# Designs tried in a protein design chat: miniprotein binders against Enhancer of translation termination 1 (ETT1). Part 8

Target 1, 377 residues: Enhancer of translation termination 1 (ETT1), of Yarrowia lipolytica (q6c872)
Amino acid sequence: MAKRPLGLNKANKSKKKKLDSAEKAEKAVAKEISPENDESAEPAPALTLDADEEDDMGQLESLYKNWTSSERDSPRILHGVVHECDSLLQKAKGEGLPARFHEIYAASLLDLAEFADKKKPVKKKKVKSDDVAPETSDMFVDAALERVETGLEQYPEDAGLLFVKSRALKQDIDEKMSAVSKEERKETAKKMISQLNKILEVFKLAQKHASTVTPAQLDVVEELIELSGALESVVKQSDISETTLVACEKFYNEILASEKDENTVKKAHRGVGTCKMIVADSLLDLLDDDDEDNDDTVELAKKNLKAAIEHFQKSETDEDGEFMVTLAETMIQYGNLFETESDDQKKWYGEAVKRLRQAQRLGVGKYDEMILELEDD

## First folded at step 24 (miniprotein)

Design m1 (from k6 with M43F)
Fold by ESMFold2, fold request of step 25:
Structure m1 (fold): chain B 377 residues (1-377), chain A 120 residues (1-120)
Amino acid sequence: as target 1 above (377 residues)
Amino acid sequence: SKERIRELMKKLMKLLERIEQLAEKIEELAKEGDPETVRELHFAIHELEWALILLAFALLRLKRHGSPEAIEELEQLIERLEDLIQKLEELLEKGDPETIRELEQEIWELMREILELQRK
C-alpha cells in the first residue's frame, strides 16, 4: 500500500502556469497602456538631466533595476527601458556603446516577448520590415538576437551578453516549435537539437567569463533540461536528454565550486538534486520494462536518490513549504526502495512526514491521509 | 545475453565503489590541499560518475534490442572507464591541475563515445 510516489510528472503543471502567466501579462500590457496616468509630477529632475553618456547609462541602469526588482507582471517599465535604449542608440552616431547597453536592450526585448501575442499560422504581410517595432513574440526574440549579436561583435567574451544569448536562443526554439504543424514537428525538432547543443556551449562560455552568476541567469539551465526532454519525446532519441543533463549538472557544480551568494548556491543544489532524481527515475523505468532480476540497478538508483536528498537538504528553507513537499516526495520514493518495514524505510518515511507536517502548517496543502499511511505500520 | 549484461553491471558497481573511495580521499585532501587542484579532482570524480551512469543506461537498453557486437563495444568502454579511474587514483596525491584537466578531457571523450554508441 502507498507504493506510488507523489507525482514526479508534475512539471507539466508548472509549465501550464508559466503559459497562463504570459496570457495575464498580455492583458496587463493592454490595460497598462490605457490607464496610464503620469501627467502629474511636482519635480522631475531625474528625467530632465543634462545629456551625458555616464548620466544616460546611469539612468538606463536605474530604470532596468526598477524592472528587475519589480513583480514583472506589467510591461510598463520595460517600455520605458526600451524607449531609453532607442534614445541612446540614436545619440551614439558612430560611437560604440558599452556591452551593458546591448545586454539590457536585448534582455528587455526578450522580457517583452513574454507579453506579446504568439505568431499566427498565416504570416502578416503588411509590416514594413525595415524600421518597425516587433509586434509578436517571435519578432521580439529575433530583435533580441540581433541586438546581442551586435554587442558580441564588439565584446565577444562578455559574460552578460553571452547569458542573454543563451536565453534568446532557447526562446527561439520555443517560438519555432510552437509555430509548426504536426507534420513538420519532428523535422523541426531534429534541427533544434543542434541549436540546443549550441545553447549549451554558449552558456558554458558565459560561465567561463563570468565573475559571478545570478539566480536569474540560472533559470535557463532548468529550462534546457525540460526542453531536452520535450525534444527527445518528439524525436525519440535518448541521448538528447542525457547529453543535456550531463552538461547542465556541470553548470550547477561549477557554481557550487566557486559561488558564495547563498541564493545562487541553493538554486544550484536544487539543480543537481533534480538531475540526480531524473537519473534514478530513468534507471527504474528501464527495470520495469524488462522484468529484470538485478539488484545492482536498484542500488544505483538508490545512490542517486540519496544524493538528490542531500543536495535538496542544502537548499531547504523554513519558509518554502512547496519545496518541503518536493523533498518529502523524494524521501518517499527513496524509502519505497527499501525492504518493507525495514529500519531504513521507516526512517525515510519519518523524515518525509516531518516535512509534510511543516508544509501543512505553512498552508501549502492537506497531507493528513498521506501522513497516516506513512505512519501506519 | 542477459547474463553478460548482469556481469557488466556488477563490474560497474565495483567501479563505483572505487570512485566513492576516491571521493572520500579528496574530501580529506580538501582540508589542506591546493584549492584549484581540489576543484579539478572534484570535477574528475563527477565526470567519472557520469560516465558510469551513461554506461549503465546503455547496458540496460541493450537487453531489449542490443546485438552481441554492441555489448562487446560497451565492455571495451567499461574497461576504458576502469583505466581512467586508475589514472585518477595514481594522480590523487601528486597531480597538478593541468594534468587533472587532461584526464577530464579523456573522460569527456569516453562519455561522447558512449552517447554515440547509444544512438545506434
Scores: ipSAE 0.848, ipTM 0.945, lowest interface PAE 0.6, mean pLDDT 82
Fold by OpenDDE base, last read:
Order: sequence, then C-alpha cells, then structure tokens
Structure m1 (fold): chain B 377 residues (1-377), chain A 120 residues (1-120)
Amino acid sequence: as target 1 above (377 residues)
Amino acid sequence: SKERIRELMKKLMKLLERIEQLAEKIEELAKEGDPETVRELHFAIHELEWALILLAFALLRLKRHGSPEAIEELEQLIERLEDLIQKLEELLEKGDPETIRELEQEIWELMREILELQRK
C-alpha cells in the first residue's frame, strides 16, 4: 500500500481557527477603547412591521430572523431578541406563550454564550462580596436549558424545542469540559457520556416530530460526531464514537429519504460520507502490522471509503474548495488501499489531483508537491 | 482463537455480500415499489450494514484481547445477524412497512447488544 499524506484539511482548519480567534479577540479589544459618542448610530432600520408583526410573536420572529440572517459578529441583535423575550414573558405573566417563544429564547441564550467569557476554574481567591460575578458562558447555557425545559413541559413533542435542547445539552458538555482541570478531565468526560447519550435520544425524538430539518440542526449532528471522538480519546471507550456514528448516520439517512431541500440533502450526504470515512479510518487503525491476514479488514475499509466517495460526490460543488480537498483526501486514502501502480490506484489519484488543482484555483491551499507525487506513480 | 476469529471475519464478509445483493434488489424495487416499503427496506439495509460493522470492530478488538467466552458471545451475535438478513430476504417481496419496522427494531436490539459487549 502506498501511504500518501493525509490530513491536509485538518492543518488548514487549525490555522483558520487560530486566525479567526485572534481577529475576534482583537476586534473585541479594539471596540473598548474608542468612546466616540457618535450619537449618529443610525437607528437600526425600523423593521417595517408587516401586518403580521403587530403580533408580539411576529415581532420576536422578525428580530430573531435578523439575527440568524446577520454575520453574527456582535451580540447586539441577540440582546435585542433576549430583551423582547423578557418583555413578552412579563406581559404574558409567564403563561400562554407558544413553543416557538421558548425555542427562540433558548436558542438566543445559547448564541449569547458564545460571546460571553468562559468560566475560569475558580481558584479559591476570595471574590470580594461586592464584585458582581461577570456573566459567564455557562450561565447562559444553564438559562437556555431551563428555558427549553419550561417549553417542553408545555410542548413535549415540539421538534424545535427538542433540537434546541440537544444543542443546549451539547454546549453544556463543552462548558463542563472547558472549565475542568486536566486532572479531573477524564472523570468529567466519563460523566459527559451519559449526557451525550441523552442528546442522541432527544435528537431522535426531535427528528420523529420534525417535518423538516434545518442546516443549523445538521451542524449540531456534525458537532456531536466531533464531540464523541473527543470524549472517546479521553475516556478510551470505543463504543462512544460507534454509538454516536450509528445514530447520526441513521439521522442523515432519514433526511436523505424525506428531505427535498438541495442544501440539506447535500449536507446529509456529507454527513453520511463522513461517518463512512470515520468507519474506514477506525478499521485501518485496528490493523495489526504483524498480521499478514488483514485482507478482509482492508476490503471492508475499501467498501466504506467507496461509499464515502459516492456520498461526497453527490454533495460536490464547483465553488467549495475546502470540500474538494476533503474529497481528494478520501480519494487518496481509497487509492492507497489498491495495489501500487494499479489502474484503480492511478484512477483515484487522478481524480484527487483534479480536485486539488480545482481547490488551488479557488485559492484553497497549495498542493503542487502532493500533485507531483500523485502523478509520478 | 486467532483461527476462530479469522473464520468469523470470513463469515461476516459473506454476510456483507448478502446485504449488498439485497441492497441491489431494493434499488431495483425502488423504481416500481411502494415508496414507504422501499424506504423502510433501505433503513433495514443500513441497519444491517451497521450491525455488521460493529461486529467487525468487536472481532478486531477481540483479536488483541479476546477471551474464549467473548468470542462465543460474538459468534452468537453473528448468527443473529445471519437470521435477520434471512428475514429481510423473505420480506423483500412480501413485506409490509410495519413488518419491516419490526425487523429494524430487532436489528437495533442486536446493535445494542454488540455495543454492550464492547464495554466489557
């Protein structure tokens, strides 16, 4: 087997996340310094309350839509949404609010948690009694969980609330795992397995009651796969990732069977392809280099990589250079499992090279050395 | 024990060929069949494929650290997978969606048992 380099896209994502986190940190610090009292903050364009927005819920939906359609670069719109939720809650005296109210409120609290300071491990420094402890991201996640549970008490089968609950429970794992010491990390991760299983059950219930699935709901599924792998790496229990992959691939397959939205279908194909790729990687990681009798395991890995490629090809676009790199990596990995210099290996390397050259033309990475290595075989 | 694991892996590969042949037949049925029946047949196939993958993972792990008792438990689970494949083969021409969903539930029970075996 000709082992070719893998992980091209993982290296690029790590650089981009570091740049985006640095730019977000710099933009946050830069806005504190200029107290320019420019009173000419153009009033946010007066939402022309369409006739349906005269309803208290119509106004809330409009505000939330403005947030979801924004670049989401500042919490300003979210504070407006949360303030409207609080106003409606007071007006209704906490009663007679629709499921969608609780959904929007909980979702907005989860989005606010992304802008909030992370809870630092409380070193026992005597916080003086008078320092109002700053609102931390965990407090918004806890408030979102409380809000979604309040909604589910009234509307236990509401798909929107169930999806938000899944997101909130996932984010609560992230908060708990970020706030824990290195020494307590393994024990915390073990406790989070039960919460991950609860998320999968909530997600299954959400899907059962959903007529349609949004791209944002599919992002939570992708994040659950990533989280399961992260927890598995800490706990060293392989059933965690496998349980999650089985549940997530089923979810994607149910979308592929029912959904007609092209973007949702493409995303579901990417999801299935990712599951199949992870299965293939996991099979190959279980190979014993000292055992000559790996042919069946290699064939099983080949079948999963082939299925991954077929799903990825159904979701391929001429503009997504980052995905082209992912598909090329999968094609290279599949090619590596054929005989050296075989027609099949050359075919799959040739298909990978096409995509790497297209990604380069889109400005995604440089693969000239890797292209040469794949063409010289 | 290594020879027994090899024999079980070869058995799984033969079961995979049977699942693939069923998948091909379902794709043929998808052209003219009842859409609900075809949908449930696709789900049952994907669940059988997952059950097979989980068994393959369990076998590969047992190759490293397996007890004779764990190999015997896994052999029984492979026999159950074979029985479920046979049930789906019988349902392909005559199955209604409800009977297929009952089979899917049996496949999910098998997958749970495989995952529980891996926790031990």
Scores: ipSAE 0.780, ipTM 0.928, lowest interface PAE 0.6, mean pLDDT 82
Fold by ESMFold2, last read:
Structure m1 (fold): chain B 377 residues (1-377), chain A 120 residues (1-120)
Amino acid sequence: as target 1 above (377 residues)
Amino acid sequence: SKERIRELMKKLMKLLERIEQLAEKIEELAKEGDPETVRELHFAIHELEWALILLAFALLRLKRHGSPEAIEELEQLIERLEDLIQKLEELLEKGDPETIRELEQEIWELMREILELQRK
C-alpha cells in the first residue's frame, strides 16, 4: 500500500488564510504621512504654468516608492499618490505626460480597488441619494483601464503600461465575475475567455518590449493560471486552462533564457514547476475512468513531476519554509507513483522528509506524525 | 477504440524519447553554440513537449467518446508532431534562428489544431 500523507498543503494553507484575514482586519496605519511631503500644501495656482515635468515626476516616483515599499495595509499613501497624479494631470493641460505617469496612476487605481467596497449584485434601491458617489472596486478598475489606454495612445509599445494593462484586464475579469448572479455566471465566464486570451497577448507584447522583468510584474502570470482554471470549471471547456498554461510557461521560459535578476529567475523556476505539476495532476485525473492499462500515462505524469521537482530545487532558499512544504508535497506525489517499498519510493519520501524537517525548524507547520508515516518502512 | 488509443499513447512516448534526446543535444550545444540559435532551439523543444502533452490529453479524453473519425484526426496530428520532430533533428546542427522560428510557428499551429479538436 502506498503512503499517502493527506492534507499537508491544505492544513498549512488553512492556517495561513486565517492569520492573513486577522492581520488584514487590523487598522493600525498611523495618520501621519512618513514622507517629507507631509506638509506640502496645494495652493491654487495663479496661472496655468509649464512646470518642470522632471521635478514633478521625481516627486510622484518618490511617493509611489513609499507605497510599494510599505506594508500596504492601508490606502492612506495611495490616496496621496492618486491626489498627486490628479494635480499633475491638471498642470499638464494641453501637454502629454510621460508613460511612467500613466503607469503609476493606473497601478495606484488598481491597488485602491483592493480597499474599496464591491459592487452589489442585487437590484439597486429605488430611493437613494444621487449626490453620493460611492467608490466601488469595479469603478477603480474601470478608471485604471481608461488611464492605461490613454497612456497607450501616446506610447503604444511601452512595456510598463502593457504590464499594467495585463494586470488591469485580469482584475476586470474578477470584478465582472463577482458582480453577476449565479444564473449568469456561465455566460459571463464564456465572454471572459476572449478577454483572458487578450491578456495573454498583452503580456506577450509587454515582455517583448521590456528590457527587464521584475518579480512583481510576474505576479499576474500566476494569477492568469489560477483564473484559467476557475473559468474552465465554470464553462466546462477543457482547453481554457491548457491554452493558458502553454502561454504562461513560455513567459516563464523567456525569463529563464534572458533575465539576470536572481529573484525573477527563481520565481520563473517556481512558475515552470507549477505548470509541470498541473500537467501531471491533469493526466492522473484522466485515469479515473479506466485505470489499469495506462502505464504510459503514469510514466508521462512521472516525467512532469520530476521536471517540476528539478525546477523547484533551482528556486529553493534556506529561509522559505512554506516553499519547502510545497516541494516536499511534490516529492511525496512523485514517490506515490513508484511501487510500494521500492528504492525509488524510499528515496523520494526521504527527500520530502528532509524538507519537512527544515520547514519545521523555520516554524512552518508541524509534520512529526507525517514524517513517521513516510519513514514507516 | 481503447486499444487504438493505447497504441497511440505508446507512439507518443517514443516521440517523447526523441524529444528528450534532442534536448540533451541542445544542452551540449548551449555550452559553445550561437546564443540566438540555442535560444530558439530551446523554445522549439518546449513547444514540441507541449504539443505532445496536448495530444496526450486529447487521446485520454477521447477514450470515453472514441469516434473513429476523431481518433483518426488525432492520429494525423500525431504524425505531424513526428514530422516536426524530424525537422528539428535536421536543424539541430545547421539551423539558423529564422528557420527555427518558422518551425516554432508550425508547432503553434499544430497546438491550435489539437485544442480545436478537444472542443469536440
Scores: ipSAE 0.851, ipTM 0.944, lowest interface PAE 0.6, mean pLDDT 82

Design m6 (from k6 with K10R K14R)
Fold by OpenDDE base, fold request of step 25:
Structure m6 (fold): chain B 377 residues (1-377), chain A 120 residues (1-120)
Amino acid sequence: as target 1 above (377 residues)
Amino acid sequence: SKERIRELMRKLMRLLERIEQLAEKIEELAKEGDPETVRELHMAIHELEWALILLAFALLRLKRHGSPEAIEELEQLIERLEDLIQKLEELLEKGDPETIRELEQEIWELMREILELQRK
């Protein structure tokens, strides 16, 4: 069986994440905008404040909606949201604020952490006493955790707060794993397993109390799957990803059973498809090339890849070239499990080629060599 | 030991065929059945599929490093999966949502035990 190259989308995501991280890092360095002088910034298009925005919470919701609906390229709107949160907190003397206040504030702090400088591993340079240490990304995550815990003390069953807590705990793992030395990385990753389990418990509680799930909440689930695989690779314990995948696929299946929002349903299908793809990959990685009795394992991997393709096809869109590449990779992998030159192999390679050509037309990448290789078999 | 593991893998594949046949019957019930009952039946199917996958992973790992005792523990867990599938087959015609949720909890207990076995 010719193992075709997989990971086209992983390579593009790595380049894009490196470019976006480099562009975010370069853009973050450029806007030391001192709060003083830019009076002349055109007022953000005055969204007509509806009459319900006359209250302090309606103003906060409007500001946060402006952020969530923006290109999210600048922390300027987020600083406005956080400033309004601080104003409301002072007016209320910290009491009588709704769950949604704590949710917006914590979520906005987590979004600010993405624009902040990452904590560098402490080389013993004497911090001079008088330099106010710049706010690092970890400080925003810690502040978000404190804010969401304050909200949960008052509203322990609020689904919005529970989802933000899960996001904050995930981001705190990323911060801790980024700040640690290479030597301490394995020990830190072992400690993060307990935090990952706590996230899964928080997610289960959030889902139990949620009437609806948003696409943004599903992004955190995707990130938990990625994180579990990363922690597993460091710790070398296979139960980490399995525990996470079981919990995440259940979460997606519960959404598919209850939700009617097309975008949420499409994203949940992508989630289930991803879980089934990872299961198939893991089964195939457990194959011993010296073992003649792999047929049942290959069949089980085939069943999972088929189900992954079926879920992905339910979420396919003509404009998402990055997802088309993911679907094509899954189709190639499924085709690789059939007999060489079989009608089934040719079918699945032909379906993959259609998606790769569409992704290429959308400008996602160049796949001419891979398309030729898939057509010549 | 290798032959015993191969026999257990073949048993899991037969159990998977039973789960798939149940899934097809639930899709038929989805047209006429109580929506809550159908929802819980679908959840129970997905949980049985996961329990089976976890058992398959455990078997494949035991093929490399398994003790006879670990294989025997895994045989008992596979028998429990078979019993849970049989319970769901019986509930398909007469099950209420609460009884199905009780079965889902038993499947989750099985999955926990499988994951704990992999840590030893």
Scores: ipSAE 0.780, ipTM 0.929, lowest interface PAE 0.6, mean pLDDT 82
Fold by ESMFold2, fold request of step 25:
Structure m6 (fold): chain B 377 residues (1-377), chain A 120 residues (1-120)
Amino acid sequence: as target 1 above (377 residues)
Amino acid sequence: SKERIRELMRKLMRLLERIEQLAEKIEELAKEGDPETVRELHMAIHELEWALILLAFALLRLKRHGSPEAIEELEQLIERLEDLIQKLEELLEKGDPETIRELEQEIWELMREILELQRK
């Protein structure tokens, strides 16, 4: 039995969390000086009214499409979308608006949360969100939840609204977990398990009513898998990840059974491979070192790792260095389960080295020591 | 006992081999079979595999503290998995999509029972 490094994905996730946290903090300080209105914004010459100008929803759809098609690197277009939503809401006095209106409004508020300031919790009394315009990231998420619930009062089975609700509930967990100290994380995460279960229920209901697969559906699935793993690692409750993986892999397999778009199929393969890898890792964590007969458990883990590698290989691209590291780590885990210096172990370590070298050339990280270790023999 | 858990794990591995053989037969059917029927058969296979994985997790967690009552309950759930595998084997070439969906519902009920047992 040979032990090799198994923390590549955890190290990369830590670096990604630092980048995401620094990026959000940078957005927060940059946005706190500017009020939320269009008076201070320069004209947006790329905004096109490509819809029927007699149709208020057509105009809103066109404006939202400009946002979703953009690089999404500033809140400029989003402010326009929300302003149009506010105008339509006032004209209709909140009556007779279609489900799609509520969906766009809530989704735009969620997207705005990424540009909002994050203040450390210095809040003595809560002001009702309905009476105060959102100023911080958590306030935008709360506003999005209120909007989606308003839509669901009229359209309780609308898939678009249900998917946005799942996004909003997931983002709400992120906001609450980011607001607590390291010492409070476990207790806060325990409280978030009930909300994770609610997200899964809402997600399943949205899937039941969905007629088509959208990029947002795939993003939500990836985020749920990550969230369940993070919560399980903090709370140490074994069924959190299992419940989520079953539901998410089912969604990916439904895509693989029916979808023809190459990019959607590749993304679904990555999703299934990730689920298989997590299963294998969980099985190996359950090994009883005092028990001499672990052969069946190791064999089950090997079957899942092989399946993960096969799915990952169907989804490989030459430009995604972070994914190359994910695949390499899976290959190393698989290789570790073979006899030391066996032909199979050398083969899979060799395949991992190829991907680590490529990822290093793409600037993802420095793997020279690991490559040397894997090529040592 | 620990030996009983090992025997149940071996039984799960034998059931996995049957599921893998079913998957191979379904891939042969997929070449010329009805697309809706093939999709439901594939989904049933994935669900059976998950039920097996969940049972494996439950068995492994009982090694440290397994009560005879919990082990007996898991053994009954494993027998139910075997029955569902047999039912899918009978549906391979002659099952209609609605009958296969009914089997899928039974597999989901089994998975819910396994997850409920793990929580307790």
Scores: ipSAE 0.791, ipTM 0.942, lowest interface PAE 0.6, mean pLDDT 80
Fold by ESMFold2, look of step 24:
Structure m6 (fold): chain B 377 residues (1-377), chain A 120 residues (1-120)
Amino acid sequence: as target 1 above (377 residues)
Amino acid sequence: SKERIRELMRKLMRLLERIEQLAEKIEELAKEGDPETVRELHMAIHELEWALILLAFALLRLKRHGSPEAIEELEQLIERLEDLIQKLEELLEKGDPETIRELEQEIWELMREILELQRK
């Protein structure tokens, strides 16, 4: 079969992260501008909440929306969100707050962890600082876990809290894996298998709410798939990634069976397609060159690649150049499994070229050399 | 034995054809059938396909580093997959959501056993 280079997205850089070490040196910002007056925002009286509590949550939601809608390159807005959360805790005596409060608080602490300093691998001494807010990445993750557990004590099946818990547990694994030396890496990864299983248990509970999941919440599922592959690469235990893929694809299929939101459905299709891609890649990695007959394995891989392409096509947009490259790579892999210069191979290489050209027009990568190699002329 | 594993892989491909035929019938039922029943049938199909994929992985890994005892265990698990496919074929037009969910639980138990064998 004809071979074509893969891994095209690895050369792309779609975003750069900026870290700001001066976040604690910033002065407190007083209220600078009031929101526009909105008569329609006044709800009917709530039986269990007074107007002050409803107004406080409205303010918190607005602050958090400012963060999620921003480029997320500075922790300044997050410090405001956390300050408002601390204020609401004092007013409510730490109880009786809605699930959404705990979700926002924990999510904001997790987002702050990305801006914080990392803990060093060798830690021989401590300087204890009483009443000091979290300062290192691992401390922010620990605080987020405490917050989400507090919320789950009162709202044990709340989908938002379950997704944030999954995020927090995943980030905890990342923190622990980054904090160890090369010699400790394999043993630490083995211990993280139990944490991964805990995340999957949380994920099973969240599946009850598949019809209300948001596209942003699905980012956790993508991260779990990547994490399981990374852990498997270190531990060399094949059931790690397979267990995770089964659970994650089940969740995506629950969404496809029940969800009507177009963006969520598209992201679920991308998720299933990714799972099918990984299955096909794994099957092809297991081909035995000494075997006289690989036809059944190749056919199974072809079926999974075709299914991946079909799912990806249902999730295609004309605005996502990064995804166009992913789909093109899948089409090239599929084409590679056909007879050299066959009509089918040329068809799928042609479909891949169309996506590579579209991605280039959107400013995503340069594929002129690859396109030349894929085309006959 | 490489020959035995090839035979079992071909059996899996024949079982996959049956799963695909079930999926086609479920799509016909989706037009007129009970939505909850159709939803559970779709989920069962996905789970049968995964059990098949896990068996394929296990067989291929044994072919490269095979154990005769593990091959016999996998053959028994493939027979269980075949039985579960037959059960779904029988439930296709007559099953209710609760009975289909019970079958899904059997499929998950099969998958757990396959994953346990791969760990060895």
Scores: ipSAE 0.825, ipTM 0.945, lowest interface PAE 0.6, mean pLDDT 80

